VHH binders against Decaprenyl-diphosphate synthase subunit 2 (dlp1). Designs and how they scored, part 8

Target 1, 294 residues: Decaprenyl-diphosphate synthase subunit 2 (dlp1), of Schizosaccharomyces pombe (o13851)
Amino acid sequence: MSFPFASLLKRPSAISSLLSLKKPGSWSSILLKAVGVLSRDSRWHSDLLKMLTEEMDSLNGQINTWTDNNPLLDEITKPYRKSSTRFFHPLLVLLMSRASVNGDPPSQQLFQRYKQLARVTELIHAANIIHINIGEEQSNEQIKLATLVGDYLLGKASVDLAHLENNAITEIMASVIANLVEGHFGSRQNGSVGLSNERTILLQSAFMPAKACLCASILNNSSQYINDACFNYGKFLGLSLQLAHKPVSPDAQVLQKNNDILKTYVENAKSSLSVFPDIEAKQALMEIANSVSK

## First folded at step 29 (VHH; from y2 with A33M)

Design w8
Fold by ESMFold2, fold request of step 30:
Structure w8 (fold): chain B 294 residues (1-294), chain A 120 residues (1-120)
Amino acid sequence: as target 1 above (294 residues)
Amino acid sequence: QVQLVETGGGLVQPGGSLRLSCAASGFTFTWYMMGWARQVPGKGLEWVSYIYFGGDTEYQDSVKGRFTISRDNAKSTVYLQMNSLKPEDTAVYYCARYPLYEPDEKMDVWGQGTQVTVSS
C-alpha cells in the first residue's frame, strides 16, 4: 500500500497517520521524533504541513491544467511520493531555527520566513528526486515531462527565494542545486563500484541539510560561530543518514570501516550542538543524531 | 590561535621515503578537510593531496600511488607518507585547511612549510 503524494496533499490527516504508523523505518523514526518535538513546543508543525500541502496541491493543479491531466504525471512523481524523506528538510529547518534562538520567541514575520525557507528546501528536494529518476528505459514523452516538472519546481523555488529577500540565502540555496547535479554525475561514474565516497555523499546528501541549517541560522541573524555550528550539524547529519542507508557490505573490513565512520559523523553532528542553549529543540536534534546509528 | 605546524622534511635520495606530519590547533579539527600543497622551485603552489572528514582521499595524478595522506582525529594531526621520491618532488610542502562551507575551493589556512629535497 502506497501513500500517493497527491493523496497526502488532499488529506492533511494522512500526514498525521504517517506519524502514527507502527514500527516505521529509520527515516520515519527520525521524522516522527522531529514532528513530535515541534508539536509539543511550537505551533509550527501543523502550520508548516498545511502550508506545504496547500502549495503542493496548487502546483499539482497547475501542472495538470497545462498537461490536460496527463496520467504520466502520477508515474513521474511516484518516486517522490513514495519517499519516506518527504518533509524532512522542512522539519529540520524548523528545529534548527528553534534551537538557534537564544531567548526571544520568533516574531510572526520570522516564523513566516522560516516556513518559506522550509518550502524552498522541499521544492528543491522534490525536483531532484524527479530528475534523478529519469532513465533511458522511459519513453521520450516521460523523459520530457519529468524534465519539465522538475524544472517547474526549481522555478517555483527560485521565486520563493526571491520573496525571502536575502541574497546570502539565495546564493546558498542555489548552490545546493549545483551540488546535487555534481553529485549525480559523480555517482554515475562510481555507481558499479559501490564503495563509500565521502565527496559523492557530501554532494548528494549532506550539502542540502547543511545549507538548509545554515540558512535557518542566517535568518536568525546569528554569529559566524553559530552559523558554522548549524552548517556542521546538517553536514554530518546528512553524511550519517546516507551512510546508514547504504547497502550493508558483505566484506567485514568494509562493514567495520563504515560503522567507524558512521560513529564519527554522528559524534561530529552531536558535538556541534554544544554551542546552543539547552532547550527542547536542541535535545530533539541531539536525539535525531543519536537515532541514526540505532 | 589557528595553527598548522609541519615537521619531517629533509634531504633524501631518489627512490627514498619521507613522512611529513602536521599538528593542528585552535579549531575543531574533525570539521574540516585537510590537505597538502607544495611550492616547486621556480613555480607557484600546487595541490598535492587532501583528505575528507572520515578519511576518504584524493591525489594529484603525479603523486598517485606514491604518496599517502592520512589523519588522526584524536591527535588533530595530518600525515603525508611519500614513497618512491623523485627529483621533481623537491619542494616546500605546506599543510593546509580547506574552507568549511566550500571544501573544494582554495585552502584557507596554511602552515609554515617544510623543505623536502630529493637529490643524489
Scores: ipSAE 0.612, ipTM 0.838, lowest interface PAE 1.6, mean pLDDT 80
Fold by ESMFold2, last read:
Structure w8 (fold): chain B 294 residues (1-294), chain A 120 residues (1-120)
Amino acid sequence: as target 1 above (294 residues)
Amino acid sequence: QVQLVETGGGLVQPGGSLRLSCAASGFTFTWYMMGWARQVPGKGLEWVSYIYFGGDTEYQDSVKGRFTISRDNAKSTVYLQMNSLKPEDTAVYYCARYPLYEPDEKMDVWGQGTQVTVSS
């Protein structure tokens, strides 16, 4: 264990702050552990997480100013702040961006574009969490605030997309919002079996990481062959993580079926990585996929 | 070359069964949703069934309960088990692949089709 421990000691200021906010077994925890072990002298993950934390704090501060420090704002943002998926997509963008560059480190300007894409993914994710947690038990004021806060975050994501100046990326990332909306309608509590379970997970949990990974590859001007593999890694990783976190069924036949499906998802994610050379980023992505079924 | 080849069609009496098979090649089969569509005489093309990567399925109302789609990832093959066949099931059946990025879009690769005829 001496090698991973020594690596963590080299970056206590940024990683310690983020680790104190994470929960064991969360997606962010899994990603951070893998990146930290494999990329000790690169501060990309620490710099990205610091930038995202500062951005989200700045947005929260601005909303407090506009709402005259409305005390309901903490309750509106709490589902996102306590989410196990916080910062998962930005870290995935970082890893996939490095993997699809074929081992060479990116320029400073290209790294700034990775950070812009990562910010978009987290803004869309945060908005979605805030919106889907609007419920009937909340007051009209809470509902209005949650709606407006989520809309504001989507507006900021749209500005960031425009600044990336890439029409394909804009279309792909905007389509994630459509996927999330369709998934919400298909999961209606009253008679909501109109969508298959796999379709629901695809819409709600897998298109976001899939399209984030695809866009990371597009930023690197990767071949279509590489783009397809990046998309599929994100898709099957998202499917596998969500299936693995579902409550365990007491029905032995359903439990065995779900375990078999999970194995298929993880195998598909891992096989997608065969397009990359054997570099640290590939190893980190492989480790993440392997850890899903622990 | 991306290819889908259907087999198993033929003439069957009402109430009978057929099993269609679709061999896929030239792409990574396990990455894609797969499906079946049919061209019914006097009607346009209509979807029949589709199957996800992990085996979840959906069916057109008129075949639900009678048809079963399945896939064998090791053999890169999609199946359509058709039971309790009716004369209105008479059609050319096509195996098809859904697009990788936008699976709700139109199917993007089609087989040549196999004729199924349900008649006394």
Scores: ipSAE 0.600, ipTM 0.831, lowest interface PAE 1.8, mean pLDDT 81
Fold by OpenDDE, look of step 29:
Structure w8 (fold): chain B 294 residues (1-294), chain A 120 residues (1-120)
Amino acid sequence: as target 1 above (294 residues)
Amino acid sequence: QVQLVETGGGLVQPGGSLRLSCAASGFTFTWYMMGWARQVPGKGLEWVSYIYFGGDTEYQDSVKGRFTISRDNAKSTVYLQMNSLKPEDTAVYYCARYPLYEPDEKMDVWGQGTQVTVSS
């Protein structure tokens, strides 16, 4: 089954119809809207649509190749396939790339670099989801397959990253992998002074979008000021998303506290966007941030 | 210009209390983790406490239960409430900014420091 996003990209006219089918304000609706924004950009319309379509098709193809008819492969990839964050990071990269452009429209070569970065982020994300869902209750075969599949994705990401021929970006995105692993281990340590909640969330969730956004900005040769804004948007968005997905505490005080923190994160994400011109890409990023607090 | 200015230091008797303040300017305060470090003459700088973006806090073991770090984002100010002060707490206290581009990133900006002296 082709992912809905891939079909939408092939049929731009269907984007509006899909938006109408989704509950207004839903996460999926917001993402579809964001895709639409990129697709409607007259400067980049054909290139962006092609890029997104190719990216999504490529990822889908890869997943399908893995799942063949082996039930174990289906099981290990299921958490990713069902994830609400599937293709989110690539979209974020593309939006941020658009938002952080100053001056002339990006060249075709630069678009390819955006695509490459987007792919890297999704591969890392997919690998992480597969790896973190490995449990002791799983068979040795399942564990092995999950490990190998995740490793394969990371390997592919590494190759793609190298093709960007940017050492700074390579270092930054490579460090994301380390952050994710560190975050995973930190959460398992029952007895020792556990990582603070925010520390854990930073490692497990926030650094990835933060660094992805930063790299998008770096590709544009943006100023440090813009780079900082991009990083912070991703950081606070990641913090917000993770907090929003936490189980609701039965304690009213804890709930209120969490809501206040969430509000803080969302506002910080939004404030980070203040450095960008008022374009549709910025608005899409704003809406994404707003959707987390709902 | 990025600036951190510490206030609230002074002389206090053992068991006393002080409240340090650090006023930040020249940057977006909410984007940074804030913290306090201290330095005893002839010794190295040691971290005391830091506070994350959402308010999570960490403390050095020697000050746990006695010190409380807080922040007011509206005022771009970080505070250190120091209770049950001990002579061992005597040091110059520095406010610090942490951008956290990396998990283990060190402070990139600190203030001039404020002297805290705990003596009978």
Scores: ipSAE 0.868, ipTM 0.944, lowest interface PAE 0.5, mean pLDDT 88
Fold by OpenDDE, fold request of step 30:
Structure w8 (fold): chain B 294 residues (1-294), chain A 120 residues (1-120)
Amino acid sequence: as target 1 above (294 residues)
Amino acid sequence: QVQLVETGGGLVQPGGSLRLSCAASGFTFTWYMMGWARQVPGKGLEWVSYIYFGGDTEYQDSVKGRFTISRDNAKSTVYLQMNSLKPEDTAVYYCARYPLYEPDEKMDVWGQGTQVTVSS
């Protein structure tokens, strides 16, 4: 029974047992290990992930109530629920928040801000997945419901951003929403608007983790040097992930080129981590980056 | 210190070729999109070409098919091969760094420029 990553986050005590069931080096295994690192390093971070999952469940419950348990809701949310990236961005936020701490342990208030930021990323991600999976084959009712649910999640994210009381973070994370939409439009435009593949990937995927990591660093009042590193880690991780999930080209030259590019991205992600002390959170981030190249 | 140094400019006849080089130092070169811009006296700065992290490239329409941008990450250098040069290409060419915090983010660092003159 492939327990979805999200379900595992609710049971931190079961992570070790579940890891044994996963293929070593698999994406899920790497993520679970990362969660384990957070749990060992800081009870607060582990608790934050758990709380976040509970909050997302609660939100889902609320939406179900509003829709009178419309079965279409399950269909609309299925792509998100089955996504391998579910709670991935929150995990990055928490890891980066830990890695970028300089000085005294974070206050309780700051931990709450980490959680809020993490939640924002997940809400935006969920909304995006719901919206991008809207198709012409769907019924009008389904389209409407998907649109509304996605919009609601974006609204919720906006409120959470406001509660962070950080204008810089608000602007940065709000821009992610625009980036994702812009990226979506770019993909529909058959070849004419000569957006480079990399630009498209940045818009559709890589800006989310980049900006999420940046914001985690900003919350810690890190230096520009650290902020840049965090941003670039997320950026290149996002680029790497997107490239790694692309269909394999039958052309050997193209394949080699893509592999070279992937290597470049992964190395850049790893190099970005050089600014952090050698702590478990850094190692977890390193392993995540490495897992993309395998 | 962050620095970009352009070289390779000069006087060339129409139809000729030049290769510009830009040596970067003082920052992690691979983290940035690099590009070339040019400025004609009395006119504004215009973008010429971009090269992304993985090597994807973009060109202004006026230079497509004639100019080629490339980068050597090991040397922290970006190049602009300019072929079939036209008098309209006469300008100061600037190498620039683009951090791309935003999709439409502008250059944050650029060099002193190198003069390219295309004249019979």
Scores: ipSAE 0.875, ipTM 0.949, lowest interface PAE 0.5, mean pLDDT 90

